# VHH binders against Grifin (GRIFIN), part 2

Target 1, 144 residues: Grifin (GRIFIN), of Homo sapiens (Human) (a4d1z8)
Amino acid sequence: MAVQSKAFCAGGLAPGWKLLVQGHADSGEDRFETNFLLETGDIAFHIKPRFSSATVVGNAFQYGRWGPEQVSSIFPLAPGEPFEIEVSWDAEHFHVYAPEHKVLQFPCRQRPLGATTRVRVLSDHCLAQVELAKRGLSWGDRGY
Below, E stands for the ipSAE of ESMFold2; O stands for the ipSAE of OpenDDE; V2 stands for 0.75 times the mean of E and O plus 0.25 times the DockQ between their complexes.

## First folded at step 1 (VHH)

Design c04 (framework vhh_8cml_1; at its last look DockQ between E and O 0.06; V2 from the best seeds 0.00; counts 0 for: pae E 12.4 > 2, placed apart)
Fold by OpenDDE, look of step 2:
Structure c04 (fold): chain B 144 residues (1-144), chain A 123 residues (1-123)
Amino acid sequence: as target 1 above (144 residues)
Amino acid sequence: EVQLVESGGGLVQPGGSLRLSCAASGFTFSSYAMGWFRQAPGQEREFVALISWSGDSTDYSDSAKGRFTISRDNAKNTVYLQMNSLKPEDTGVYFCAASYDYWSGLEAEYDYWGQGTQVTVSS
């Protein structure tokens, strides 16, 4: 069965912070997704690596429907290997990083950022890390 | 008041199909993973299928794989279970359940439950 990890932002997403996620996939069919959630259940930002197609999908769920997907062909993840993803944000965009790659830039369709108060990570495997951390100390801040 | 109301059950012949629906109310539906369980007479309730809060991820019991499809419409606060190629062994009461904190096939990890709908597969 899949596992679920959560991180809470009681005051909403704050500038200068980021999400660190470490996990792995054994096959191209393994599930992995990260969702930034409002209290309403709307999804400000949905991230889903699709290992079968070697793409990363970004989207948002608002007003009872999914928006248009953004698809990135930058896919520095590999089945059978651990992966690390960092998600940061500013007033205008979410930024998704993997080691040495900026994978996706997704507009903040849900504003303000403070309305987003939860992060959920779903994986078919145990996650090594799901953590909110301050920016400036990790590879995701190296200006890729 | 939290409510999960199943519908769509009935009597079908082996090889037939049914589509179950579960209408949810009284909680933030889009924040919950939804699951289907079933219970045959004299048996323990068992996991059938689950779907993530976003609808992008699904999982199935071994018995359900390849025959059943779980889906959801968050705009309608409804989760569905399309059941094809039904077998007599699929007979039972089917329950809809909601889980906020877990992505699991474990019954104990679901917070809310429907009253169930009867599915009978018989020639």
Scores: ipSAE 0.006, ipTM 0.275, lowest interface PAE 9.9, mean pLDDT 87
Fold by ESMFold2-Fast, scan of step 1:
Structure c04 (fold): chain B 144 residues (1-144), chain A 123 residues (1-123)
Amino acid sequence: as target 1 above (144 residues)
Amino acid sequence: EVQLVESGGGLVQPGGSLRLSCAASGFTFSSYAMGWFRQAPGQEREFVALISWSGDSTDYSDSAKGRFTISRDNAKNTVYLQMNSLKPEDTGVYFCAASYDYWSGLEAEYDYWGQGTQVTVSS
Protein backbone atom coordinates (compact mmCIF):
# COMPACT_ATOMS: atom_id res chain seq x y z
CA MET B 1 0.00 0.00 0.00
CA ALA B 2 1.36 3.49 -0.79
CA VAL B 3 1.56 5.99 2.10
CA GLN B 4 1.25 9.69 1.27
CA SER B 5 2.37 12.76 3.22
CA LYS B 6 0.76 15.83 1.67
CA ALA B 7 1.42 19.56 1.61
CA PHE B 8 -0.60 22.23 -0.20
CA CYS B 9 0.86 25.51 -1.45
CA ALA B 10 -1.96 28.01 -1.97
CA GLY B 11 -1.09 30.20 -4.96
CA GLY B 12 1.78 27.85 -5.83
CA LEU B 13 5.42 27.74 -4.79
CA ALA B 14 6.72 31.07 -3.47
CA PRO B 15 10.31 32.27 -3.09
CA GLY B 16 11.64 32.22 0.47
CA TRP B 17 10.06 28.90 1.45
CA LYS B 18 11.44 25.39 1.69
CA LEU B 19 10.23 21.83 2.07
CA LEU B 20 11.70 19.68 4.84
CA VAL B 21 11.41 15.92 4.42
CA GLN B 22 12.39 13.73 7.36
CA GLY B 23 12.07 10.01 7.22
CA HIS B 24 13.42 6.58 7.87
CA ALA B 25 13.90 3.71 5.40
CA ASP B 26 14.03 0.27 6.97
CA SER B 27 15.48 -1.28 3.83
CA GLY B 28 17.24 -0.15 0.67
CA GLU B 29 14.30 -1.77 -1.15
CA ASP B 30 11.77 0.73 0.21
CA ARG B 31 10.21 2.92 -2.45
CA PHE B 32 10.43 6.60 -1.61
CA GLU B 33 9.85 9.71 -3.70
CA THR B 34 8.89 13.36 -3.44
CA ASN B 35 6.71 14.93 -6.14
CA PHE B 36 5.87 18.58 -6.72
CA LEU B 37 2.60 18.57 -8.67
CA LEU B 38 0.41 20.80 -10.78
CA GLU B 39 -3.37 20.57 -10.51
CA THR B 40 -3.32 18.53 -13.74
CA GLY B 41 -1.28 15.79 -12.06
CA ASP B 42 1.84 16.63 -14.08
CA ILE B 43 4.95 16.45 -11.91
CA ALA B 44 7.07 19.59 -12.02
CA PHE B 45 9.81 17.96 -9.94
CA HIS B 46 10.29 14.31 -8.95
CA ILE B 47 13.14 13.19 -6.70
CA LYS B 48 13.95 9.71 -5.46
CA PRO B 49 16.86 7.66 -4.12
CA ARG B 50 18.12 4.57 -5.91
CA PHE B 51 19.83 2.45 -3.28
CA SER B 52 21.05 -0.10 -5.84
CA SER B 53 23.21 2.55 -7.56
CA ALA B 54 23.62 4.90 -4.56
CA THR B 55 22.23 7.82 -6.56
CA VAL B 56 19.55 10.48 -6.22
CA VAL B 57 17.48 10.99 -9.35
CA GLY B 58 15.57 14.09 -10.45
CA ASN B 59 13.05 14.20 -13.27
CA ALA B 60 9.74 15.74 -14.40
CA PHE B 61 6.57 14.23 -15.90
CA GLN B 62 4.88 16.55 -18.40
CA TYR B 63 2.63 16.07 -21.40
CA GLY B 64 2.49 12.30 -20.92
CA ARG B 65 6.24 11.69 -20.75
CA TRP B 66 9.23 11.67 -18.44
CA GLY B 67 12.16 13.83 -19.45
CA PRO B 68 15.87 13.05 -19.24
CA GLU B 69 17.03 12.05 -15.76
CA GLN B 70 19.36 14.22 -13.75
CA VAL B 71 21.45 11.93 -11.57
CA SER B 72 23.53 12.84 -8.51
CA SER B 73 26.12 10.51 -6.98
CA ILE B 74 25.86 12.43 -3.68
CA PHE B 75 23.84 9.88 -1.71
CA PRO B 76 23.01 10.96 1.85
CA LEU B 77 20.80 7.98 2.77
CA ALA B 78 21.48 4.61 4.35
CA PRO B 79 19.08 1.74 5.11
CA GLY B 80 17.96 1.80 8.74
CA GLU B 81 19.16 5.37 9.30
CA PRO B 82 16.99 8.47 9.63
CA PHE B 83 17.39 10.98 6.84
CA GLU B 84 16.67 14.67 6.32
CA ILE B 85 16.32 16.35 2.95
CA GLU B 86 15.54 19.99 2.23
CA VAL B 87 14.15 21.25 -1.08
CA SER B 88 14.12 24.95 -1.90
CA TRP B 89 13.40 26.76 -5.16
CA ASP B 90 13.89 29.90 -7.15
CA ALA B 91 12.49 30.97 -10.53
CA GLU B 92 14.91 28.74 -12.45
CA HIS B 93 15.83 25.76 -10.25
CA PHE B 94 14.85 23.36 -7.50
CA HIS B 95 17.71 22.85 -5.02
CA VAL B 96 18.08 19.67 -2.97
CA TYR B 97 20.18 19.62 0.20
CA ALA B 98 21.06 17.08 2.85
CA PRO B 99 23.13 17.80 5.97
CA GLU B 100 26.48 19.21 4.77
CA HIS B 101 25.70 18.37 1.11
CA LYS B 102 24.20 20.02 -1.92
CA VAL B 103 22.69 16.95 -3.55
CA LEU B 104 21.02 18.16 -6.72
CA GLN B 105 20.05 21.26 -8.72
CA PHE B 106 17.16 20.71 -11.15
CA PRO B 107 15.92 23.17 -13.80
CA CYS B 108 12.29 24.30 -13.54
CA ARG B 109 10.94 22.66 -16.70
CA GLN B 110 7.35 23.53 -15.75
CA ARG B 111 6.80 27.28 -15.36
CA PRO B 112 5.48 29.35 -13.72
CA LEU B 113 6.19 28.07 -10.18
CA GLY B 114 2.78 29.41 -9.13
CA ALA B 115 1.20 26.52 -11.04
CA THR B 116 2.88 24.00 -8.70
CA THR B 117 0.34 23.74 -5.87
CA ARG B 118 0.82 20.31 -4.28
CA VAL B 119 3.66 18.35 -2.74
CA ARG B 120 3.41 14.60 -2.12
CA VAL B 121 5.95 12.45 -0.30
CA LEU B 122 5.20 8.87 -1.28
CA SER B 123 6.41 5.74 0.47
CA ASP B 124 5.41 2.09 0.37
CA HIS B 125 7.31 1.05 3.53
CA CYS B 126 9.12 4.01 5.14
CA LEU B 127 7.96 6.77 7.46
CA ALA B 128 8.16 10.34 6.22
CA GLN B 129 7.25 13.71 7.68
CA VAL B 130 6.82 16.79 5.52
CA GLU B 131 6.97 20.43 6.56
CA LEU B 132 6.74 23.65 4.56
CA ALA B 133 8.85 26.26 6.35
CA LYS B 134 9.73 29.88 5.67
CA ARG B 135 13.49 30.28 5.19
CA GLY B 136 13.54 34.07 4.84
CA LEU B 137 15.51 35.70 2.03
CA SER B 138 18.54 33.35 2.19
CA TRP B 139 17.26 30.27 0.39
CA GLY B 140 19.94 27.81 -0.71
CA ASP B 141 22.39 28.91 1.99
CA ARG B 142 22.69 26.06 4.48
CA GLY B 143 25.74 27.34 6.42
CA TYR B 144 27.18 23.88 7.02
CA GLU A 1 2.99 -15.90 -10.53
CA VAL A 2 2.19 -12.47 -11.95
CA GLN A 3 -1.31 -12.13 -13.42
CA LEU A 4 -3.28 -9.23 -14.88
CA VAL A 5 -6.86 -10.17 -15.79
CA GLU A 6 -9.04 -7.76 -17.75
CA SER A 7 -12.84 -7.87 -17.75
CA GLY A 8 -15.81 -5.73 -18.75
CA GLY A 9 -15.41 -5.80 -22.53
CA GLY A 10 -18.29 -6.43 -24.89
CA LEU A 11 -20.37 -5.19 -27.77
CA VAL A 12 -21.91 -1.70 -27.53
CA GLN A 13 -23.60 0.77 -29.85
CA PRO A 14 -21.87 4.03 -30.81
CA GLY A 15 -22.39 6.54 -28.00
CA GLY A 16 -22.52 3.77 -25.40
CA SER A 17 -20.39 3.17 -22.31
CA LEU A 18 -18.27 0.35 -20.87
CA ARG A 19 -16.28 -0.01 -17.65
CA LEU A 20 -13.17 -2.17 -17.88
CA SER A 21 -11.51 -3.71 -14.83
CA CYS A 22 -8.06 -5.23 -14.43
CA ALA A 23 -7.40 -7.45 -11.41
CA ALA A 24 -3.73 -7.83 -10.46
CA SER A 25 -2.00 -10.55 -8.45
CA GLY A 26 1.49 -11.89 -7.83
CA PHE A 27 3.26 -8.54 -7.39
CA THR A 28 3.07 -5.46 -5.15
CA PHE A 29 0.34 -3.70 -7.13
CA SER A 30 0.52 -0.47 -5.08
CA SER A 31 4.17 0.04 -6.17
CA TYR A 32 3.36 -0.13 -9.91
CA ALA A 33 1.90 2.41 -12.30
CA MET A 34 -0.87 1.01 -14.47
CA GLY A 35 -1.71 1.66 -18.09
CA TRP A 36 -4.36 0.75 -20.60
CA PHE A 37 -3.43 0.04 -24.21
CA ARG A 38 -5.55 -1.14 -27.14
CA GLN A 39 -4.95 -2.91 -30.41
CA ALA A 40 -7.26 -2.93 -33.43
CA PRO A 41 -6.96 -5.73 -36.03
CA GLY A 42 -3.86 -5.23 -38.19
CA GLN A 43 -2.69 -2.21 -36.18
CA GLU A 44 0.06 -1.66 -33.63
CA ARG A 45 -0.75 -1.48 -29.94
CA GLU A 46 -1.55 2.10 -28.94
CA PHE A 47 -1.64 3.95 -25.62
CA VAL A 48 -5.00 4.83 -24.08
CA ALA A 49 -4.50 5.95 -20.44
CA LEU A 50 -2.19 5.70 -17.43
CA ILE A 51 -2.29 6.21 -13.68
CA SER A 52 0.73 6.50 -11.37
CA TRP A 53 1.30 4.05 -8.50
CA SER A 54 -0.04 6.57 -5.97
CA GLY A 55 -2.95 7.68 -8.17
CA ASP A 56 -1.71 11.30 -8.15
CA SER A 57 -0.88 11.45 -11.88
CA THR A 58 -3.00 10.41 -14.84
CA ASP A 59 -2.61 10.91 -18.55
CA TYR A 60 -4.66 10.08 -21.63
CA SER A 61 -4.18 9.74 -25.36
CA ASP A 62 -5.74 12.53 -27.42
CA SER A 63 -8.52 10.15 -28.55
CA ALA A 64 -9.38 9.26 -24.93
CA LYS A 65 -9.30 12.74 -23.36
CA GLY A 66 -12.71 13.89 -22.19
CA ARG A 67 -14.32 10.47 -22.80
CA PHE A 68 -12.34 7.98 -20.69
CA THR A 69 -11.38 8.02 -17.01
CA ILE A 70 -8.74 5.82 -15.42
CA SER A 71 -8.83 5.06 -11.70
CA ARG A 72 -7.41 2.50 -9.27
CA ASP A 73 -8.17 0.85 -5.94
CA ASN A 74 -4.91 -0.22 -4.32
CA ALA A 75 -6.72 -2.07 -1.53
CA LYS A 76 -8.41 -4.27 -4.17
CA ASN A 77 -5.39 -4.52 -6.52
CA THR A 78 -7.60 -3.30 -9.36
CA VAL A 79 -7.35 -0.62 -12.07
CA TYR A 80 -10.40 0.62 -13.99
CA LEU A 81 -11.14 2.34 -17.28
CA GLN A 82 -14.51 4.07 -17.59
CA MET A 83 -15.24 4.57 -21.29
CA ASN A 84 -18.00 6.97 -22.37
CA SER A 85 -19.18 8.23 -25.76
CA LEU A 86 -17.72 5.18 -27.50
CA LYS A 87 -17.02 5.35 -31.25
CA PRO A 88 -16.44 2.60 -33.85
CA GLU A 89 -12.74 3.56 -33.92
CA ASP A 90 -12.49 2.55 -30.22
CA THR A 91 -12.95 -1.10 -31.29
CA GLY A 92 -10.03 -3.30 -30.29
CA VAL A 93 -8.56 -5.59 -27.66
CA TYR A 94 -7.88 -3.61 -24.47
CA PHE A 95 -4.85 -4.57 -22.39
CA CYS A 96 -3.84 -3.49 -18.92
CA ALA A 97 -0.14 -3.21 -18.17
CA ALA A 98 2.03 -2.57 -15.11
CA SER A 99 5.20 -0.47 -14.93
CA TYR A 100 7.67 -0.14 -12.09
CA ASP A 101 9.44 3.21 -11.86
CA TYR A 102 8.65 5.24 -15.01
CA TRP A 103 5.34 5.26 -16.83
CA SER A 104 4.38 6.80 -20.14
CA GLY A 105 2.52 6.10 -23.36
CA LEU A 106 5.39 3.84 -24.50
CA GLU A 107 4.65 0.11 -24.29
CA ALA A 108 8.37 -0.61 -23.76
CA GLU A 109 8.11 0.97 -20.27
CA TYR A 110 5.75 -1.79 -19.06
CA ASP A 111 6.87 -4.93 -17.24
CA TYR A 112 3.67 -7.00 -17.08
CA TRP A 113 0.75 -7.33 -19.48
CA GLY A 114 -2.71 -8.87 -19.38
CA GLN A 115 -4.18 -10.99 -22.18
CA GLY A 116 -6.78 -8.35 -23.07
CA THR A 117 -10.53 -7.97 -23.30
CA GLN A 118 -12.41 -7.36 -26.56
CA VAL A 119 -14.33 -4.09 -27.04
CA THR A 120 -16.51 -3.83 -30.14
CA VAL A 121 -18.39 -0.65 -31.00
CA SER A 122 -20.81 -1.21 -33.91
CA SER A 123 -24.40 -0.83 -34.92
Scores: ipSAE 0.288, ipTM 0.657, lowest interface PAE 3.8, mean pLDDT 82
Fold by ESMFold2, look of step 2:
Structure c04 (fold): chain B 144 residues (1-144), chain A 123 residues (1-123)
Amino acid sequence: as target 1 above (144 residues)
Amino acid sequence: EVQLVESGGGLVQPGGSLRLSCAASGFTFSSYAMGWFRQAPGQEREFVALISWSGDSTDYSDSAKGRFTISRDNAKNTVYLQMNSLKPEDTGVYFCAASYDYWSGLEAEYDYWGQGTQVTVSS
């Protein structure tokens, strides 16, 4: 049993967008993962915080198999407390952030990004927010 | 509780046709790739066919290509296997299986399994 949130990206993913997820996990046994998907069932980017080991794992699934994992020990999340992660992308990489921490930079193994049309977030708990938004800043607010 | 329930098996003569159905419940069916596997007496389960969660992509074992067609109806939570031109070597128990976001004919990548339905092809 799991709660899933989904987004459909007309025309596929483009650079300059982000996914913001606010979630919750009570223990290291709770499931939470995000998958960026092609219609073939391939996964352009799989990301999973592992609360039991305090790591964030990234991978891709293509040609019928998982590739090499990338594992980050930068883990500013806590069980039993709400967490926030942000995933953004450009033509070359997926970028994962938790507030003010760059957690993981994962090279795109499947191109072009436009072939990736769906994003699915699987969570054992209700998500507070799942937002697909255009990334950007104005002059005078952040520097851009 | 996750359930996958196969039906449509039976006894058929060589050259005949059968259509298997697998009704799914207890999970978000449209998020899972679906596969059919079979097990002949005294053999390990072997891959037959798979279909992506959207239904837009399919793949088949060499023995199934050209004779079998996998399809799905996400509104009815059901996956199908149309089997034509059946041969005695197609005899076995047919299982449907579900894999979350995996696109693979590898048995180990499937999370949920049905109990199977018997298909027997004999004269």
Scores: ipSAE 0.000, ipTM 0.169, lowest interface PAE 12.4, mean pLDDT 77
ESMFold2 (binder alone), look of step 2: mean pLDDT 84; pTM 0.842

Design c05 (framework vhh_8cml_1)
Fold by ESMFold2-Fast, scan of step 1:
Structure c05 (fold): chain B 144 residues (1-144), chain A 122 residues (1-122)
Amino acid sequence: as target 1 above (144 residues)
Amino acid sequence: EVQLVESGGGLVQPGGSLRLSCAASGRTFSSYDMGWFRQAPGQEREFVALISSSGGYTDYSDSAKGRFTISRDNAKNTVYLQMNSLKPEDTGVYFCAADFGWYDSASGYDYWGQGTQVTVSS
């Protein structure tokens, strides 16, 4: 069965924030995906690893159809090992990172960024923790 | 939510061909990756083939490579499996499966059809 983690971004995605996904895949047969969604159900950014081909796929679902896929051969997941994936964004791109690797850079096809208000992480038999965090300096440490 | 209905199974002799169809109902068929799995009596459900939502990517099990072809028609909400050079070992119930992302593991799929029987025997 699938396990789903959800997060809401009130006011939509803002530059300077990131999504951190940490988990452990017990086998190469476990599935895992992350979707950034609009209230309409359109997907601004979809990422999924594919263990059988050792690839990571990015795409967007808009206007009733999927767009052109981007496929990365940089595969940061290994069966039986903990994983950490960070997704950040700016006005032009979504950026996918793993430790010491830039996995994927995906153009923002959905504008404005503020229309993207939901994040869904889906996993199967793989426990994942999801955190939305500020990637820049904290406000308390700046300005003294 | 997606409802899946398989058809096209039957009895064929070794070396024969069958074309399976999976008709999907629901408004988001084009957003799902689709897979075919099979299950022989007393065995675990085994991956056969998958196709991405756009149709731009396909993958096959080692036993299916060179003999089977997966395709889809998003305008008709249908996915197909063309099976050629069938062998007795291909006998089983063939299931259509759908998910928001593709996976070559049965546990990765949320929506399943009831299956269609394929028997390869003389």
Scores: ipSAE 0.005, ipTM 0.157, lowest interface PAE 12.4, mean pLDDT 74

Design c06 (framework vhh_8cml_1)
Fold by ESMFold2-Fast, scan of step 1:
Structure c06 (fold): chain B 144 residues (1-144), chain A 122 residues (1-122)
Amino acid sequence: as target 1 above (144 residues)
Amino acid sequence: EVQLVESGGGLVQPGGSLRLSCAASGFTFSDYWMGWFRQAPGQEREFVALISGSGGDTDYSDSAKGRFTISRDNAKNTVYLQMNSLKPEDTGVYFCAAGYEDLWYGDAYDYWGQGTQVTVSS
């Protein structure tokens, strides 16, 4: 994988904002992942689709190691189709949504969020873009 | 066949410097992220530094920031780690790794070298 998109969040992740990840996967064997990084280089939140199992994996890297994976069977990617994933956050969790689906809720293991200053999207043969946007009314705000 | 061969390790006194090299062959070097990891006696393997295929992006562990510099020469298929102000806590086997991702864990890298021993002792 090569870095396809990156963003820098001066002062760290702010409440009320979200990340929109949009892309296009050409084959079911393409890899992509999104990492939210601390200034230390640790990963506060890692999201990786696994095409072989049709699952989305969430994890964090802290204190020199990866923690337990959280695995979701809600798989919003299909070969040859555009995809859209929205990540929002609060003090307690990262929330991952796809259209019509709540994909994953991942506890914030590294706090405070202000220490998370970088976002990177990595891909092999997939085009991907990221957009940091102010959060409007989301599915999570209405019933969860 | 893919090969990564580390060199430059040795015994040095606290405050000293060492430059590690990793010579790569058998793959398109500029397409791969390169990383340095280390494992101290009785400790878990830990991330030290990484560099993107183009050299345009680098990251360091907290313990390495300000003291270590990672660099690469794609024409020579070599990645380097310049280590300054070495401390006894830097003692360990240093491994070179290659992968497609800017990841901090060993099982995410595609290829590994055999390692080179660094000992910082008075």
Scores: ipSAE 0.000, ipTM 0.139, lowest interface PAE 13.9, mean pLDDT 76

Design c07 (framework vhh_8cml_1)
Fold by ESMFold2-Fast, scan of step 1:
Structure c07 (fold): chain B 144 residues (1-144), chain A 121 residues (1-121)
Amino acid sequence: as target 1 above (144 residues)
Amino acid sequence: EVQLVESGGGLVQPGGSLRLSCAASGSTFSSYAMGWFRQAPGQEREFVALISWSGSSTDYSDSAKGRFTISRDNAKNTVYLQMNSLKPEDTGVYFCAADTSYWDEYTYDYWGQGTQVTVSS
């Protein structure tokens, strides 16, 4: 429930930018959620890891309802270890990466991307830092 | 909490170079995005350059692009601004700032006292 970190994107999400989320979970029961929001409170993209099933879940909240969950079995997080997650976007998809892994590709259900003006990271038991940055050298540029 | 101290400012002629340093003391430096801002005489404070917490991403104002380079050394808790091809328009007090809520109404939680840069015409 507590808002750990927030960011405001004046003019909405722009091409060439990314969200970096860094943190650590002290136990496998810790979890966090990242939400990309419109002024209306609708959620263009919701992402959360589930340690109990070792999955990463993506979804969107529009017009008073959640859509179907998109579930990835690519789970690069480990209890007690620091993590880094990068979310980037284009007109068609949100892309979720961890070091050396492409975790999730989620279709943009809310358009235009410029209507998405806020980012929130919610955490109950994790320490996390969040930043918006222009895309630079990524893990994909260093390795295959 | 973090405290910031700038150094490296001075008087330089047009076309010259300066390297500014910002030393941080305290904890959590490596978790903050760091920025450089400046304020010219009689003008509002303006953004100059920004570097992400990890150092993997940088951003520059149009006036700084191609001439200035921001970098950081997290082991030394220091951020740098290398300024080349200085112009009279670059004159101002340069401030180091730490951002704990990136883009959150463009507010920075921690600021240094500033270092004066003067480019004579």
Scores: ipSAE 0.000, ipTM 0.114, lowest interface PAE 15.2, mean pLDDT 74

Design c08 (framework vhh_8cml_1)
Fold by ESMFold2-Fast, scan of step 1:
Structure c08 (fold): chain B 144 residues (1-144), chain A 123 residues (1-123)
Amino acid sequence: as target 1 above (144 residues)
Amino acid sequence: EVQLVESGGGLVQPGGSLRLSCAASGRTFSSYAMGWFRQAPGQEREFVALITWSGGSTDYSDSAKGRFTISRDNAKNTVYLQMNSLKPEDTGVYFCAAGDWYGSYEASEYDYWGQGTQVTVSS
């Protein structure tokens, strides 16, 4: 059965914050995806790894349809290994990072900061979880 | 790990209707988006319609919009394509496919496929 992890962004995505997606895919058939949702239920930013092609796919589902895919060949995942993906944003782009790699930069096609109020991670077998965190400072006042 | 079997294809006259069914076996059917694709003679597979894992959203190709309706019954592990106002250009083999929760317009994004059912719109 599909497992759903959610984060809520009251007032929309805030500047200076990030989303951390952590998990473990046991096989190349395990699925997970991260969706940044508009108030309408449309997807401002959709990101998923595809093990079969060793690619990370970015897209948006808006006005009832998918737009042009953006595909990255930087694939920071391996079956049987823990993964960590970070998504941050500014007015122009969503930025996707993995440890030591910039995976994808996706143009904001719709009002992603003001109208994007929810993040949803869908995964097989509870393999992925999601957390909103503040960028730039580790542990708030404990870091730079 | 889902197997798909299409049925309901056949020969119809222009303006006619057909309802295609796709029966899935496997306990995870409700976790997949379902798509319908078709392949006309001498052409590659093209997107026709999709329905998300929950049934909460559907989308259609421009040629199918207004004429075709996709639906699913998760209790019966079945997806349907109701085709109305059929035209000769709708002739082809129709395939159902299972993919990630929201689906895709790209055939390559679907992991499981049926063998197809022939639809012929005779003029």
Scores: ipSAE 0.012, ipTM 0.348, lowest interface PAE 8.7, mean pLDDT 78

Design c09 (framework vhh_8cml_1)
Fold by ESMFold2-Fast, scan of step 1:
Structure c09 (fold): chain B 144 residues (1-144), chain A 125 residues (1-125)
Amino acid sequence: as target 1 above (144 residues)
Amino acid sequence: EVQLVESGGGLVQPGGSLRLSCAASGFTFSSYAMGWFRQAPGQEREFVALISGSGGSTDYSDSAKGRFTISRDNAKNTVYLQMNSLKPEDTGVYFCAAETYVYSGSYLESEYDYWGQGTQVTVSS
């Protein structure tokens, strides 16, 4: 019963763009993941909130394996409440923001960014919408 | 109704082999990553091996690497664990578990949605 939301970036990820993920979890046990993918199925950036530990996890899947997990204790989500997460990127890092929080900065392990052409959000009983948009005003640019 | 049923456990001598099977029903098997966990007497449950929904990716605990092989047959809704060069330290109840996705730094049992009842593996000295 997992729900999927997808976005495609023709020509791959480019500086000056961002991903907006908006949704809500019905309870603290709902699961959801956001993956930035290559055409090969490798995952340049995987991000997953874990309500049980109140952490946000980042990782990458390369060379047939998951790498070392990066864990942030900055958890801006609450069970039953709407959430908004923005992901932006440069040549060195993926940047994850929520309102008034810089959640995670994840080193780009998969290069070049242009090889990453797909975004997939998986959720169970969590309504999530994804939008790939030009970065005019990100929360990072707003000093959050 | 989701069910996972393990089989293939038993008593074996050190250096021996066993093949565990886990028959799944009640969900879209190929959409779920599958894992094997074990629990030794008096110890916490620990990760053993995982396989992606397509079967294209696998990972193992340090104790299982080189000795165990996880595989799956999506047409038969079954996941397998081939265990070679068994040691007394491998003794425990072996559980199969299903989750949509697993990342390598986690390996937490709390990340799995469905569990079997387990099958006993005993490696005697």
Scores: ipSAE 0.005, ipTM 0.176, lowest interface PAE 10.1, mean pLDDT 76

Design c10 (framework vhh_8cml_1)
Fold by ESMFold2-Fast, scan of step 1:
Structure c10 (fold): chain B 144 residues (1-144), chain A 121 residues (1-121)
Amino acid sequence: as target 1 above (144 residues)
Amino acid sequence: EVQLVESGGGLVQPGGSLRLSCAASGRTFSDYAMGWFRQAPGQEREFVALISWSGGSTDYSDSAKGRFTISRDNAKNTVYLQMNSLKPEDTGVYFCAADVTYEWSGTYDYWGQGTQVTVSS
């Protein structure tokens, strides 16, 4: 069974916050998806690494259909290695970062961001940690 | 680049079950996420279920959760939708899609022709 992490954002996505996903790829065959969802099941932002092409794909599912894929050639995963991906957002874009790299900038197709209340990380044999945190705070630095 | 052919549709009574299949060309099948969509008469096409390229992650519409199961067999280049506890509201043409990338007002090369599901009598 795939590893699954869920988070609920009661007021919806808020400016100044981020999602941190950390994990370890067991092999080049493992993949994972991160979805930011509305209560309707629509997906405001979908991010998917593709090991076969060494690309990261972004997309959104709205009004019963997927839109055009946005593809980045900056690939932050390697078989057998730990990874760290940070997703942050503002009113205009979702921003995807890996250590020292900006992987993807995806325009917000679903507005307002407050309607996006769920985060789901699905992993195929890849362990992942998911944390919603205020920007500028790391694990163990949450004392405000 | 991928040709998709759906099968398994038919007429079934409320509360019954059907298993849909989607056979792909095989050229790039294992690189694509696969989805099932449906369109009821006079309605727009809607999402039903999604499965990742490896089969390790799935997602469902709220109407499908608990009743439908999506699965795939990459060795046979086939994706399945097991539908249980069918309701009249599930009636429609069911479409298979690969990598679910399409234009806003159109269909992409990776859509099948559809298979009819009717839940009645």
Scores: ipSAE 0.000, ipTM 0.150, lowest interface PAE 13.6, mean pLDDT 73

Design c11 (framework vhh_8cml_1)
Fold by ESMFold2-Fast, scan of step 1:
Structure c11 (fold): chain B 144 residues (1-144), chain A 123 residues (1-123)
Amino acid sequence: as target 1 above (144 residues)
Amino acid sequence: EVQLVESGGGLVQPGGSLRLSCAASGFTFSSYAMGWFRQAPGQEREFVALISWSGGRTDYSDSAKGRFTISRDNAKNTVYLQMNSLKPEDTGVYFCAARPYFGDYESSEYDYWGQGTQVTVSS
């Protein structure tokens, strides 16, 4: 898999921010993933769409091994179609959204979030762009 | 400071066309979905069109589909609404709005709103 894009967070993942991923898969191969990385190369959060099963997998790689998978049957991608996914985070979870779907909620296994300083999007047959963006405020976030 | 500034409204005859623009500043425009809403006198604000942050997806109200086209230029921080085959019922104040993600029609989930531009379709 070639590295298509990456982003850096000098102080680690910041509260109130999100990662936006856009692109499309031309062939429908299972060769698209997004990884939130520690300096050690451990993966705090891994997201991989599986076109063959129409599922989205979440996992983490820590201490030389993968942990238990979280699998969502909400599959927001189609070969040849543009896609947009959003990953946001809080102290307890990573949250994965597609335009009309909450796809996945994944517990933060690596704490603190400040130790996660890099994001990589890997693909061979998907052209993807990634950007860190500040999340908008909701009524709950304002304390109303 | 966040601002959305609409322009391009005006008076037009039925069957005519208008192109609305919304210039954005003070936030990461390319990371937001952008929508157009309208409000006629004495009515609630209604959804017209929505475009994803990349421009790869669009949604339209039933009244807008086939007549209106939403587009965006992320290099210029601008979203557009091309309105063709205008009808008197299209009269109203048109607002642009920004939300963090695509795929919802509820006005309460938009973070930022413009002040609106008047569109009048008469005679």
Scores: ipSAE 0.000, ipTM 0.156, lowest interface PAE 13.9, mean pLDDT 76

Design c12 (framework vhh_8cml_1)
Fold by ESMFold2-Fast, scan of step 1:
Structure c12 (fold): chain B 144 residues (1-144), chain A 126 residues (1-126)
Amino acid sequence: as target 1 above (144 residues)
Amino acid sequence: EVQLVESGGGLVQPGGSLRLSCAASGRTFSSYAMGWFRQAPGQEREFVALISGSGGSTDYSDSAKGRFTISRDNAKNTVYLQMNSLKPEDTGVYFCAADLSYYDWSGYYPDEYDYWGQGTQVTVSS
């Protein structure tokens, strides 16, 4: 069964916000992706875990073409296990995190970020939560 | 893997109508986008129409707009192309295609699709 979740960012992506995707990987099929979209339908940032290679791929779709793939070997999913992926952004990069790991850093090829107004998560996996949230640290958290 | 089988082609007079069907098997049908392409003698395969996995998004070539309608029945694992007001220029072999790599982001070029049917012949003449 395919699952699709959508989120809309009025005025476009704002600094200090994040996308959280949580779910359960119920198959080894390569049918899970997250797309950050422009009004034109171009994809500012595409994230796709590939179970076949145990990699996470980042790319962008501009002017009718995919660009060069950026590949990470840090793979946060396993068949039959819960997963969590968090994407945050600034003016220069998208940042992809999994618990205790920084998975991928992808340059913003489309500017300005305010032109990116839609997010879609597409999956054959069970999705428990897809959320746009303002990022922050809990009481007692450590880090920069 | 996905297997695609087209049907519904035939000979019609100008101004006539045909409905093409493409039966799909393999992966969960609603999880991938489908397209229709055609190929005239001596030409490359050209885009005709596409539909998203959910059926919520469609797009058409300029030659198909206003005359053709793409639709899908996810319970039957079938995509359709309803062709009205057919012209001799519509003559060709019609192929259905599946894009499994990027759901809801299929393109207008044959190399963006993963699986193809064998094609069904459409001839528009008197």
Scores: ipSAE 0.000, ipTM 0.124, lowest interface PAE 11.8, mean pLDDT 75

